VH-VL binders against Translation machinery-associated protein 16 homolog. Designs and how they scored, part 1

Scores and structures below are computed, not measured.

Target 1, 180 residues: Translation machinery-associated protein 16 homolog, of Drosophila melanogaster (Fruit fly) (q9vxy4)
Amino acid sequence: MTNLRKELEKCKHPNSRKTKALGKKARRQNNKHKVRLGHAIKSNITGEKLSWFLGQIDEGRTEPLRPQELEDLIELYFTRFDEELEQINLKQSIGKHRANQHAARKDVITMTLEKERNEFRTGGLELMNLCDPLKLKMLRDWDGSALSVQHLKLDLVSYNMLQRLKEQSKKKETSEQMET
Unless a header shows other numbers, all headers, positions and changes below count from the first letter of the chain; Kabat numbers aren't used for antibody chains.
F, E and O stand for the ipSAE by ESMFold2-Fast, ESMFold2 and OpenDDE, each averaged over both directions (binder to target, target to binder). V2 = 0.75 x the mean of E and O + 0.25 x the DockQ between their complexes.
[cut] marks letters that were taken out.
Atom coordinates printed by the task and the answers are left out, and those that the model quotes come from them; centres of patches stay.

## First folded at step 4 (VH-VL; framework fv_ersodetug)

Design s59 (from e11 with light chain H31Y G96D)
Fold by ESMFold2-Fast, scan of step 4:
Structure s59 (fold): chain C 180 residues (1-180), chain A 121 residues (1-121), chain B 112 residues (1-112)
Amino acid sequence: as target 1 above (180 residues)
Amino acid sequence: EVQLVETGGGVVQPGRSLRLSCAASGFTFDDYGMHWVRQAPGKGLEWYAVISYDGSNKYYADSVKGRFTISRDNSKNTLYLQMNSLRAEDTAVYYCAKDLEYSSSWGMDVWGQGTTVTVSS
Amino acid sequence: DVVMTQSPLSLSVTLGQPASISCRSSQSLVYSDGNTFLNWFQQRPGQSPRRLLYKVSNRDSGVPDRFSGSGSGTDFTLKISRVEADDVGVYYCMQDTHWPFTFGQGTKLEIK
């Protein structure tokens, strides 16, 4: 893989057809590398997210989450940076000249939380619908590897979706009460 | 010459209060956060509290929540620790310490000599 | 709270010989910015604690080169390449990655 880069460095005629062809090949290889890195980063982030949710559910539990329980976990997930943000704010507030420290990290966290909260309120947060017993089983059977994330069937979990599931649950409960 | 000098320690009965002071000199006191750390006889160090450079922010360890209050008077270059409802386990040498300059770490680079608090009946 | 465990609790070394102190944390000390906030303190008999190292391996001003720190994640080591008489005292590791800050129980260094 380093051979292409070495070939480019050995080209002494920048405007030759050979140099242009190698340049195109290098740009294609670099673009492919960037795309694959992007997929790997996304899989790692998704894997961390799924691991966080799995860690919040009792290991012995096999029954699916109620919609309110999943909503509560998603709200708890949005507080996962609270300790770090408190520490950053604390460090920034402590010394007169500390205000500019951690600014980049605080910005990243703030933007991440804003993006996630907006996704949950609109189209849905990329997750698994843990109100579905099959989805909970799939999550428990997952090996925790980012490489295996692509084999999981992800869902978009939105606030409106969860409200709809609550309404459906109430209808089923009412129907069951009518029969008893 | 940077110095921190703690005073106010002594022997006190359980349930009573003490106020510790830490006099700072040799640096711009109002630019730095300040910490309180204790050491029980023959035991290790335990962090208790920190106060921001301007006194507007204060943070405490859970073990002293509601019992200890950190404060400062920048006009006097002095840090304080108000200790209420004292218990036998509060017996320790109490150190004040200066927070780091321009660091992302919470190092305590300058420490006072300590003042001894003994809580006994 | 993060538990910091030191070993040994005490050690005796001959002048000029090396000494090594271990520190283990119950959680990773890697902060979100990639830094590891582990400090080492020295307390000589009858004196206040003094910081020797911060961010695992960085020496504070005035700290001799014979003091070095290493480690990552949860396992850390303080090394003194050649022990001098003035090195007698108690050594503490301390983490400030996670709130609240926690210290190890200390390691007493004695000279033979």
Scores: ipSAE 0.238, ipTM 0.634, lowest interface PAE 2.7, mean pLDDT 85

Design s61 (from e11 with heavy chain S105D, light chain F37Y)
Fold by ESMFold2-Fast, scan of step 4:
Structure s61 (fold): chain C 180 residues (1-180), chain A 121 residues (1-121), chain B 112 residues (1-112)
Amino acid sequence: as target 1 above (180 residues)
Amino acid sequence: EVQLVETGGGVVQPGRSLRLSCAASGFTFDDYGMHWVRQAPGKGLEWYAVISYDGSNKYYADSVKGRFTISRDNSKNTLYLQMNSLRAEDTAVYYCAKDLEYSSDWGMDVWGQGTTVTVSS
Amino acid sequence: DVVMTQSPLSLSVTLGQPASISCRSSQSLVHSDGNTYLNWFQQRPGQSPRRLLYKVSNRDSGVPDRFSGSGSGTDFTLKISRVEADDVGVYYCMQGTHWPFTFGQGTKLEIK
């Protein structure tokens, strides 16, 4: 209470209130700018990821992916930096004194792939379950813009999730054979 | 001074092979990557191949993959380009070029005078 | 491969006058490390190519300050502030961001 009273009295001065308000406003502007930039970066990364997957699917295909097909596609996604890594390794190897060329970029790629592989093997990669016909249609209807990514409902796709979908597919086949 | 001298050019029939040599002097040859670049008559420059300082890594332009082979002999300070299955479109002046010394850049800083290869019947 | 397009294909300049050559790439030359690996080369008649500029605007040793480079992304310019007789030749832009290295088709600089 004593401390609250002291703070209230300090806030009664116009200059003190204005100074504190300006400081808070500046911090809020900086925080909003950083948050906005973070959201834009995330949307761009997600948009690039979704565009990559869409580009790998035959434009004429209407049926959803089989779980094994989606798993194969995710494994292929993990090779998307292979050409860049080959170029970095070649540039680093060309001259005796070039070992540090693009070392920072190589580290970023390595960490990104380790993170993505770990996510796939645990909680799931943030993308779309393309084994769902509604999700595939939604991805095809997407305009390819990072701005529109927020309107897509993403899923966590994990290795274990895909194994469960494979088991469900086998069970359905068995049920059909039994005609029950 | 750093100097590169290409030899081995000449007139050759389509389908034949030819080997170009590039003799290097004035620098520690085995510390640098080496490139081959060509220039067809009246046309621009086209990069073809690079070999690492120790010869363990090689990279080629798609237009010559499987037909041309880059190699080097560090004991002789010499770079080679083996050209197989030559075609009329391979007619050009062939330059060898040294990779950059200590720059965090990519390119070629010293070039030879070139050797002319003419593929004709 | 990255396509490099130069304009004009030929340029006639009076001694002491400025000259400008444009170079456009089919995709961005900004590397993931933030650098732009665009080079400019000069080839005098009967001579081997010589590099003038690297990373857009940096001059190689011995290159006169009358040569300057500018640009970003996909659009680049080589400028010669005061053309001299020795500047006659063909100028090429070259990109090193993407393997393989690719060159523009060249711009011939002639004196009027």
Scores: ipSAE 0.263, ipTM 0.658, lowest interface PAE 2.5, mean pLDDT 85

